VH-VL binders against Mitochondrial intermembrane space cysteine motif-containing protein MIX23 (MIX23). Designs and how they scored, part 43

Target 1, 196 residues: Mitochondrial intermembrane space cysteine motif-containing protein MIX23 (MIX23), of Saccharomyces cerevisiae (p38162)
Amino acid sequence: MVDNRRTFTAPQSLLETNLTFPNDEPSLTTITVTRERCVDPSLIDSFLRFLRHGSDDIIRQKLNNYRKGSINGKNKCKEFLKQELYPNWQIRNNIISFCEKEAAEMKNETDQQCGNNKKTTAEPLIDARIDPYAARERAEKQEAQYKDWTKVTEWVANNRKIEQILTSTTEGILRQNCEQNNDYLKEFTQFCKDNS
Below, E stands for the ipSAE of ESMFold2; O stands for the ipSAE of OpenDDE; V2 stands for 0.75 times the mean of E and O plus 0.25 times the DockQ between their complexes.

## First folded at step 23 (VH-VL; framework fv_namilumab)

Design D1 (from C2 with heavy chain Y32R; at its last look DockQ between E and O 0.13; V2 from the best seeds 0.00; counts 0 for: pae E 15.8 > 2, placed apart)
Fold by ESMFold2, look of step 23:
Structure D1 (fold): chain C 196 residues (1-196), chain A 121 residues (1-121), chain B 107 residues (1-107)
Amino acid sequence: as target 1 above (196 residues)
Amino acid sequence: QVQLVQSGAEVKKPGASVKVSCKAFGYTFTYRYLHWVRQAPGQGLEWVGWIRPYSGNTDYAQKFQGRVTMTRDTSISTAYMELSRLRSDDTAVYYCARESYDILTGYFDSWGQGTMVTVSS
Amino acid sequence: DIQMTQSPSSVSASVGDRVTIACRASQSIRSYLNWYQQRPGKAPQLLIYDASSLQSGVPSRFSGSGSGTDFTLTINSLQPEDFATYYCQQSYDYPWTFGGGTKLEIK
């Protein structure tokens, strides 16, 4: 069976923020993402909301605190980015990408099952012994697998859109409060390559 | 239903230390920051610091740096504030206060009953 | 540190009166301003958060307004239980700081 999973732990700096999710379990500061959780994403959604609220949603307060916490002020923004923001973005990006990969694998598995059982037009005559009860169960399983694939694919698309909105808004705030001409999204891409 | 219950009054001599407890009821202890605020007799409110019960992380007002230690025991939903090298101007009522859920704004939505700490020779 | 200045330090009023209490921050705190009531011998209680939002269970005779540096608590039609000390508090930056208090006394 497919045993793909990946564990993510919230950054320590995030654990110092207040949550607006009163039912967030203490064990949810670490999440193991699996295919099953991509299909039923309530825990992943809760974890992503926690990460987003602890960074992008309060970024002006975070930036102000970093600016006040340094005597020289040099590299305040750079340290905030490398120590808090980019790790948070990376975790969210990796969670979404894990589910995207699982969706692709689900489709490949279902397509192979369907293709491996396809027969020529004459093959129904040869397979007249096929149990119609088993045939219905197989058709129902394939339908459920495509529904799951569709659900995960839609979840991925929605969360990619949310991330684009959040990171674009945050980039604007960074340009206002830090280096105006820096390409923060390109810098984040490089951070991810350096910290794979 | 939410309740913060503090330990009883203390009388101490200068140079001693005191440890005040704050036990939480009616909510998940680790989901909220807990602050300590003091009030000298006839005076206003003064922020001492906070603890995040989930992690044990703390932040203290500069005035108390080096003399205050905030801790917690999550198994019994209890926070502690210890103030050392006491002096007479530490005489005050010490409150624990629970911070709101609101991630964008912070406020104290519940307070303990207060613990009177008297420092006298 | 952000200094919070309340005025007046005390006010004398009668039941049924309208009073206002001012709170000024040493720098902009946007709307991150809270008001607390403290009755004699009791712990403080939250009245208003985020400058103007009433806490659940607080009578509608209390209202808050302001943004930036200047804030006001207004009490309409004072009741006997309203004679207490009132504190503003900013939650914009650490350390969180309180105003000096305004004692509301019975005439």
Scores: ipSAE 0.000, ipTM 0.460, lowest interface PAE 15.8, mean pLDDT 82
Fold by OpenDDE, look of step 23:
Structure D1 (fold): chain C 196 residues (1-196), chain A 121 residues (1-121), chain B 107 residues (1-107)
Amino acid sequence: as target 1 above (196 residues)
Amino acid sequence: QVQLVQSGAEVKKPGASVKVSCKAFGYTFTYRYLHWVRQAPGQGLEWVGWIRPYSGNTDYAQKFQGRVTMTRDTSISTAYMELSRLRSDDTAVYYCARESYDILTGYFDSWGQGTMVTVSS
Amino acid sequence: DIQMTQSPSSVSASVGDRVTIACRASQSIRSYLNWYQQRPGKAPQLLIYDASSLQSGVPSRFSGSGSGTDFTLTINSLQPEDFATYYCQQSYDYPWTFGGGTKLEIK
């Protein structure tokens, strides 16, 4: 089993703010994401909430306060987007993408195990007639693997949906307070490419 | 603790240029806007401009357009303000000031100690 | 440009007094007003940001209020160290502008 892991650190600028965080949110500034943590995403969820709350909610409020039509304000928007907002979005996206990749690998591993039972001589085909207990144990293990895969897949889907809603909402605010004709999602996509 | 430390006093002739430095301590230099504000003797405060240290982008008050240049060296967490074609009315204490977090609009939570620039013939 | 007008330009008071300083903007600046204290020979220091938020480390005797165009800085029970010049500053639009200052002197 490939021990995939990736460490993510919250932007330091976020830590330098006087932001008030909910009491239930951990002061987690760094997280190492692993397959196991994707399966049990409690820690990741806390970290994502921290990033979302610490950035998106505040920026929405502040962006709404910008004077419409201000050239200087628009310029500041641009800088803010490139240096603060998009990096934050990218971190969240990368975390979700990590788990998405793990889900895909989990599926492949499980499918291979099922397929290899038919073709590869590496593991003796447990004949349920000979050893029904071993056969049952294998079946249970496979079922557990599929269950974990399903959990991760659903978690990824849900968080993708959340991110879509957040970014879409923010884009609307950006258009109102910054450059109205910009495709901010496109810009973010390009940002990710440039900083991958 | 956040600290901004500026360069020492300057005496210049009219027409000359002056470059004031501001070194930042106690925070990530590149994540905060840095502003310059000046104060003539016995007068109020006047905003000169800002620099975004991460990108180096700047915006200046119209009054100083063409004469002021703000730069930074991120490797040493230092910002610079250069004012050219100095006049007597440029005599002032020049302050660097850190803006609150960029997400938050517009207050100076930390100031340098100021640099006196005297322009005299 | 947004003009900021402070009143009074100077005020004399005694230790223990309550002092109020007014700041008016030429147009609405919402809550984007900050107050600074400057002691003689020193750099300005932030007192209040966003009209009413007290900066960390600033004594609670300082308070700010107002929105739109009219703002007030209040100092309750003046202390000896409070005799200084106070400035309001708007950050609603560029260029950022300051009030003319209010000098608080000992009576």
Scores: ipSAE 0.049, ipTM 0.674, lowest interface PAE 4.4, mean pLDDT 87
ESMFold2 (binder alone), look of step 23: mean pLDDT 93; pTM 0.939

Design D2 (from C2 with heavy chain Y32R, light chain S91D; at its last look DockQ between E and O 0.02; V2 from the best seeds 0.00; counts 0 for: pae E 5.7 > 2, grease 19 > 18.9, placed apart)
Fold by OpenDDE, look of step 23:
Structure D2 (fold): chain C 196 residues (1-196), chain A 121 residues (1-121), chain B 107 residues (1-107)
Amino acid sequence: as target 1 above (196 residues)
Amino acid sequence: QVQLVQSGAEVKKPGASVKVSCKAFGYTFTYRYLHWVRQAPGQGLEWVGWIRPYSGNTDYAQKFQGRVTMTRDTSISTAYMELSRLRSDDTAVYYCARESYDILTGYFDSWGQGTMVTVSS
Amino acid sequence: DIQMTQSPSSVSASVGDRVTIACRASQSIRSYLNWYQQRPGKAPQLLIYDASSLQSGVPSRFSGSGSGTDFTLTINSLQPEDFATYYCQQDYDYPWTFGGGTKLEIK
């Protein structure tokens, strides 16, 4: 019904790097996310991997070996977070959130069609005694919709988990190499609010 | 291609100020730290300071604290270094240099052509 | 401040020779060392970063090695365009500091 779409572009700074990517990774720099692409997330997955690899892996490696005891270094960290890391995280989260919203809508639509929600918007019930073929087709369609919803839901859950692991790990490294008492996840949350 | 283009040579009297510009091409100006390094005639290289063009934040070598001011105009991808209270020993070629993208490393992958600043009475 | 000491301050060599330039830090700087080449009247150019990583576009005859306090720039089979001054630079701590330079002259 609703044709929701949103276009995401990788940070230009990422494209300015001499980063080496695996050969199997696409050079996709822009993606338009749709419900269909949430259901078949192959392209989105490639894009997310690109973002993750192009940023998180590199910064982890660098931060792990980052100079210690430099006040200026800490300040540099702050700038890096605001300009590079948090924007990257935000893009990934926004993509996942898009699919999450689509999943919710998919469920609502399917429930309505099945009469499990508001009866006023539900499709007419097909009496299987009158038209068994139509009834079967309807049932198959509903089953397919629920299947797609399940796929998207699981995909969202998995990617949320991945993001949580990545950000938590990075936070630990940041505390070791930048400000040890800083709540970087809180800062990121605020960053997202400020840049939403 | 990345290119840093600096302003022309300057001749100043002691006590005066000089402002050197560095215009960046071929990359997103705000994403990279920009440093200034100077070189007195026949001498080695000396780090002056850095600016983060996005925020305008700066850090200067202690030697130049109170005399140097680094600024930028993001609309024209240009950085500026102003050195005040000039002395004869400030005579040098001043370079702007782009820091590598990985913000945690400190190598200069691109340099301006340099600006000769001569301070003489 | 971290002092960077290069040796020798000058070296004479011929085309085709192998040349080694040393750089020593007053304290451990891990691998945060970079090498630059400066030709007369020109701006410095990056050769090596992170002690051993060759900058894109730089000939493979250039190589860097070392960690901690002792580092080496090696030029295999010198070419005419290699006669220049070379600088090491540490980015381990502020202020960033350069070595005194090594002038490579033609014999």
Scores: ipSAE 0.103, ipTM 0.701, lowest interface PAE 3.5, mean pLDDT 87
Fold by ESMFold2, look of step 23:
Structure D2 (fold): chain C 196 residues (1-196), chain A 121 residues (1-121), chain B 107 residues (1-107)
Amino acid sequence: as target 1 above (196 residues)
Amino acid sequence: QVQLVQSGAEVKKPGASVKVSCKAFGYTFTYRYLHWVRQAPGQGLEWVGWIRPYSGNTDYAQKFQGRVTMTRDTSISTAYMELSRLRSDDTAVYYCARESYDILTGYFDSWGQGTMVTVSS
Amino acid sequence: DIQMTQSPSSVSASVGDRVTIACRASQSIRSYLNWYQQRPGKAPQLLIYDASSLQSGVPSRFSGSGSGTDFTLTINSLQPEDFATYYCQQDYDYPWTFGGGTKLEIK
């Protein structure tokens, strides 16, 4: 197994707002994401909810606060995007992408062990007539490995869908309250590449 | 099962226009950028532009600016590319392609079957 | 726009050979480079993303390397199914652009 890990910290702007999680929600400002946490994602889910609650869920309030905090007429939306929104989106995207990469590695490891790739195998086939317990043990191990891979893959797909809904809704609000002819998702793409 | 199904082959005279359609199946049409990429016979791939179905926003390669228009109809999950003032060097297979949403590393993760557009006198 | 230059435009090789294809960007694209394989009459298919990461299901004889402006695709122990045209594509900045292609032919 590969022991990959990555630590994420909530954006400074979210830490400064003194937001609290709803009753009975964990209060997390930093998370370390590992393969094991991708398979059992309760902490990751709590952290993503925290990030979403402090940004997209309250976007109109955030935009109003930026207007009040600036004395001079400047591009207030642009500063909010770069300082608050895009960093929050990036952290969520990076967390999901970490687990997506781990899922791909899990499948590659299982495929190599089980010979699911198109290759000439060098290992003898297990003959259940000769060693029925070895054949059953391999089948059970293979099922468990694919079961974990399936769980992470489904979690990734679900969270990608949630992110698409949230960012599309937020873009609609940005078009109504900021520049309506801007492509905010393309701008976010470039932000990520500039700040990766 | 994600599928992009394009309209059939077209034969046009120089100076005419062509409108190619791309109907999306198996995913939410407004969630992904769609690109158009063309390939002249025996030639390489050439990016034409993208459309964001959610907003209708577009961006076109400089070479096609002023000649290409990309639109969509979200009610039937269909994107369109219209190329005007056709000339013989517009003869190509035109592909629609779906952009991945992995923003750190991007690629075209689904392609239409291609639409041959032939421009001849 | 970022221009992508591939070399050579074609290469002739035999099964079992090692082949290297180059791609150069007109400005730094860091590691934001993808490689596609296109078999005759078909749409392109992804081989490598992020300069060096293999797409799932791609044989390990394919590898990518490079960063900044200079990139290579390497095919070890060439197989009959590898005779195709290969394209690099940058996804650093829009518009995304392709290299001119490298056609790999049987000697």
Scores: ipSAE 0.161, ipTM 0.629, lowest interface PAE 5.7, mean pLDDT 83
ESMFold2 (binder alone), look of step 23: mean pLDDT 93; pTM 0.932

Design D3 (from C2 with heavy chain Y32R S55T; at its last look DockQ between E and O 0.13; V2 from the best seeds 0.00; counts 0 for: pae E 14.8 > 2, placed apart)
Fold by ESMFold2, look of step 23:
Structure D3 (fold): chain C 196 residues (1-196), chain A 121 residues (1-121), chain B 107 residues (1-107)
Amino acid sequence: as target 1 above (196 residues)
Amino acid sequence: QVQLVQSGAEVKKPGASVKVSCKAFGYTFTYRYLHWVRQAPGQGLEWVGWIRPYTGNTDYAQKFQGRVTMTRDTSISTAYMELSRLRSDDTAVYYCARESYDILTGYFDSWGQGTMVTVSS
Amino acid sequence: DIQMTQSPSSVSASVGDRVTIACRASQSIRSYLNWYQQRPGKAPQLLIYDASSLQSGVPSRFSGSGSGTDFTLTINSLQPEDFATYYCQQSYDYPWTFGGGTKLEIK
């Protein structure tokens, strides 16, 4: 059986820091993402919160540190971007994209299954009057698959919106505190091509 | 309800050391930088340095480099400033001050009550 | 280091007067300029941050203006509690530095 999965680990720079989380939420540094976890995303949500908390949520504190502390002096903004921010963004993007691909495959599988059943002309395909349990089970399976697909696609859409808000806000802060005329989102796209 | 409470006045002889404490209340101690600023009698304000309670990292004004040490104990939300090889021109009120979180503008949004350190022969 | 120059060093004024205090930076600090009030025997307190933003709880008779190198604190309609020393402070670059102070006294 094909078992799509992918393991993600928080960036080394984040793993080497001590972050204070609210007592209410567990944190984890590594996650294996599967279709099942896309449908029930509690662990994925916790991991994304960990990544966001350690970067965009505290971006001003992070940038303040590069001005004050014993940090590599040359090109401090560029070092922060390559070492901390862009790897964090990339992992979050890849997690969301994994679930997006799984949702597309779920829909394709369900559509093919439904199309196949409708195109079959040979009987006995299950007749609800003859075997109502089998017909009910088939209808319940199809409905569950579309419910799961809907749930994952909604989760993907919501998280894409969150990412856009966070990265747009962070870009504004970077323009104010680093190179003003740099296109950080375009630079991130190039980073992803170079580091995948 | 944010409050910074400093240790009491100190009288020291030249050549001695002093350690001033600053206990934080009403916020998460590790979320903000803590600065030390001094004021000699009848004079203006002079920045001594800062500590990041989260990491323990520090930066000191060049004038104090080699004589000042800033530390903290995160378990009791307390920062410390130790100044060594005291001389008479170190006589001042020493304040701890909390930095804002705003990178666009840093400012001191809360101050301790001050600790008078008198250095006399 | 960025030098901050305040003028005047002292001012005598009456209740109800309008006073201005100038602060000049040795290089552009954009808008990264703060103002503090210090009453006798007390710690400084923040009045204004980011050149013109009034801290919560500060009366509206205080205002700040300026950008680049030249900044002004204005106190409209002085009250008895306003007689204190005022400091500007830049937060553009470390070390953070203060102006020499302006003592505002009752005539």
Scores: ipSAE 0.000, ipTM 0.458, lowest interface PAE 14.8, mean pLDDT 82
Fold by OpenDDE, look of step 23:
Structure D3 (fold): chain C 196 residues (1-196), chain A 121 residues (1-121), chain B 107 residues (1-107)
Amino acid sequence: as target 1 above (196 residues)
Amino acid sequence: QVQLVQSGAEVKKPGASVKVSCKAFGYTFTYRYLHWVRQAPGQGLEWVGWIRPYTGNTDYAQKFQGRVTMTRDTSISTAYMELSRLRSDDTAVYYCARESYDILTGYFDSWGQGTMVTVSS
Amino acid sequence: DIQMTQSPSSVSASVGDRVTIACRASQSIRSYLNWYQQRPGKAPQLLIYDASSLQSGVPSRFSGSGSGTDFTLTINSLQPEDFATYYCQQSYDYPWTFGGGTKLEIK
């Protein structure tokens, strides 16, 4: 099994702000994401919450208080987007994408195992008539793999939905306080491409 | 601990230029806007402008447009303010100040010790 | 530009007194008002940000209130080190502007 892992670090600028974090949330600043942590996303969830809370909510509140139509404000917005907001979004997106990729690989691995049982190339075909216990064990293992895949897939879907809501909401605020006709989501997409 | 350390006092003739430095310690220099504020002797505080150290982008008060130039050297976490065509009324203590948050309406949470610039014939 | 007006320009008080300084903006600046203390020969220091938030390390005897156009800085039970000049500053719009200052002197 390919040991895929990736380490993510929260932006230092986030740590340097006077942001107030909930007391119940861990101050996790760095996380190494693995398949296992995608399957049990408790730590990842904590990290994502930290990133989300530590930036988006406060940013929304502050931006909403900006004077509309300020040229200087608009320019500062642009800098803020590139230096703070988009990097934060990108980190979250990359984490989710990592697990998404792992889910896809999990599915492929499981499907291959099932297919190979038919073609007898890698593992001996377990005849349930000869060894019913081995057959059951294999079936249980496969079922467990599919269960894990499903769990990761659902987690990814849910977090994608959350991110969509957050970014959409923020875009609305940005349009109100920065450039009205700007497609911030498009810009973010381009940002990700440029910084990948 | 956050600290801003400015260059020493300057004495200049009218028409000359002065360049004041501000070195930042205790935080990532490029992550925060840096402002310059001046104070004439016995007077109040006057905002001069800001610089975004990451990009070098600047914005100046209209009063100083064309005469002030703010720059930075990120390699040494140092910001510079240059004021040209000096006049007697430019005599003041010049402060660099860190903005609490990069682009959000904020406050100055850290100040340099100030640099006295005297313009006299 | 947003004009900031402080009142009074100077005030005399004694140690232990309660002092209130007013700051008025020419237009609404919401809560984007900051207060600074400047001791003679020293750089300004942040006291209050966002109208009412006490800066870390600042004694609790300092407090800020207000929104929109009218703001107040209150110092409860003045200490000897509190005799200084105080400035309000708006960060709602550029250019950022300061009040004219209030000098707090010993009576």
Scores: ipSAE 0.038, ipTM 0.652, lowest interface PAE 4.0, mean pLDDT 87
ESMFold2 (binder alone), look of step 23: mean pLDDT 93; pTM 0.943

Design D4 (from C2 with heavy chain Y32R S55T, light chain S91D; at its last look DockQ between E and O 0.02; V2 from the best seeds 0.00; counts 0 for: pae E 6.3 > 2, placed apart)
Fold by ESMFold2, look of step 23:
Structure D4 (fold): chain C 196 residues (1-196), chain A 121 residues (1-121), chain B 107 residues (1-107)
Amino acid sequence: as target 1 above (196 residues)
Amino acid sequence: QVQLVQSGAEVKKPGASVKVSCKAFGYTFTYRYLHWVRQAPGQGLEWVGWIRPYTGNTDYAQKFQGRVTMTRDTSISTAYMELSRLRSDDTAVYYCARESYDILTGYFDSWGQGTMVTVSS
Amino acid sequence: DIQMTQSPSSVSASVGDRVTIACRASQSIRSYLNWYQQRPGKAPQLLIYDASSLQSGVPSRFSGSGSGTDFTLTINSLQPEDFATYYCQQDYDYPWTFGGGTKLEIK
């Protein structure tokens, strides 16, 4: 688990839509997520906003367009879910999960360096009386790493809350316009298992 | 701090029903699936089913289908499991357990203290 | 239904020992495997999720590995507080199922 990174690309259906975003936000179609970007998430946040705006935020328009494009006039909800909505949800979930795993890894790394568990190490302690700059530098690095871990952990928690609110609202609209008795989140889980 | 607090022990006769409650603290009750898992004395763990508090949707293990009903009251952050037509082999500790925040992964990151249900004549 | 088989059913070990517990699924569950610790008289507690990820607050002496059908929980440098029963659980498909448990006895 050295220097992890992962690239995500918006679904093609989203790239083919004629969407606009607020002038103060870039329209990102691809992002490479790294630990550093999890700590300073402005680009990740912009990409997530792009994905959310092109799906959940305009779901009524998307459902109408899919129905209008049906050859036999039948409801095409299942095709819309599998072709557009669930891929979009999957990308957002995978981005959040990437940062969650990076946060866990950075905490484990810092805990091992600090000896927060009970085990002893064979490496000699840095004596601040011999090299005060090295000892101070290590202490400052460890404090910064715990701050970064906290930042990412809070970002993950906040975005999981946002996703829950958005997907719950979308589920309500799907129940109104598609199958009322379906559990769309469990169906999404199966989609992810089938497409991972 | 997340906590699930269950109702107290119950003693029932065969053929009766029992309703166990699970009150959630320290998180938004409607954001997580909640499961019921039981453990007969000296035995392992057995999954009973789940409820989604946001919608009220449920899914039950086949052996409990038709005998179990899971409900919730979102105004008091409380889930319920009712098991009817009790038999002596329903004697067990019944746990509620909270599913992870990860939509795709179904581990249980918090458990109630358990409710002992004893079925005897 | 996916059957989960744990071995051994019980194990005796001394403080400081390395202990391994096996869990086998009746079909591939990829990495959808969790481990729980249950101390006597207490509710189970999550130890490891997604085959190898440590839950917050779990000591680094615990580790999980495996994928597909074969999974292992390892405890390095066994401590007195590790006396408990350990359960694996698959969350790949419903009904979610548990292994039969492994009772760890120290001394």
Scores: ipSAE 0.082, ipTM 0.639, lowest interface PAE 6.3, mean pLDDT 84
Fold by OpenDDE, look of step 23:
Structure D4 (fold): chain C 196 residues (1-196), chain A 121 residues (1-121), chain B 107 residues (1-107)
Amino acid sequence: as target 1 above (196 residues)
Amino acid sequence: QVQLVQSGAEVKKPGASVKVSCKAFGYTFTYRYLHWVRQAPGQGLEWVGWIRPYTGNTDYAQKFQGRVTMTRDTSISTAYMELSRLRSDDTAVYYCARESYDILTGYFDSWGQGTMVTVSS
Amino acid sequence: DIQMTQSPSSVSASVGDRVTIACRASQSIRSYLNWYQQRPGKAPQLLIYDASSLQSGVPSRFSGSGSGTDFTLTINSLQPEDFATYYCQQDYDYPWTFGGGTKLEIK
């Protein structure tokens, strides 16, 4: 019922690189995320892979060999983080968060339809004795809704896990090659707050 | 195609200031570090400093600290280098150079044509 | 500061020759070494980055090798347009520094 949508565009910086992407990856640079696309996340997955590959792999590679001990280098790191890395992470997180929100709404809608007879807006209960076919159809619809909710929920959980692994790994590399005592995840959190 | 176009030659007196411009074409100006490198006549290359066009942040070689100022106008994709308190040994061709996109590496993939700055009494 | 030393400062060669230019860093710079060509009256042009990566558009007769402190630029089968001055440059630490240059002249 709710037609939520949000459009995400890959950072232009990724488009200006001579990155080699896997042949199976689409050259998608913009995506409009909807509930339907959360349920069938094939397109979103492709976009996320593009963002992850286009940024994180290069970052890891470069940071792994990045110069050490330079104050100026550390400053350069800071700029890179703010201008390139954190924006990329934020886009991915925002996409995942969108689907997370949709999942919550899906559950709420389904619960209201199935269990909360207390709400005046709930669909009337179908007496299976009066119309068994309608009752079955309703049950099937509800089951399908719960199935979709579960699918989105699992997808969100999995992608959150992936993001956690990626960011944690990158943080370790950053500490080794940039500022050792910096809490980059905290900085990223603050970045998101500042740019929300 | 990426192109950096610099301002014309300058002749200055000792103690004066010079401001050289570098206009960028063919790429997103704010996504690349821009450096300045100078070359005295018949001499080698000397790094002067860099600017991050997106933020305007800069870093200068110690030799030029207090005398050099790098700025940019993002609306016209132009960087500026101003050198003050000019001396005779500042006579050189000044180049702007674009740093590679992977900004964690430090090679210059594009150069301006250079601006000759002559400091003479 | 990291000092970059090129050798030789000048070299004479003929068209078709193989030429090798050396660049040494005062300390390890890993692979953060770049090579530039500068023709008379022109701006430098990138040849090699990251010690051995050939810049797009640069002829394959140019190659770079080395890591740590010792690096080499090799030009196979010299062409007339290759007579120029060559510079190595480190980006391992600030300030970035260049070698003194190697002038390649016609014999």
Scores: ipSAE 0.071, ipTM 0.673, lowest interface PAE 3.9, mean pLDDT 87
ESMFold2 (binder alone), look of step 23: mean pLDDT 93; pTM 0.933

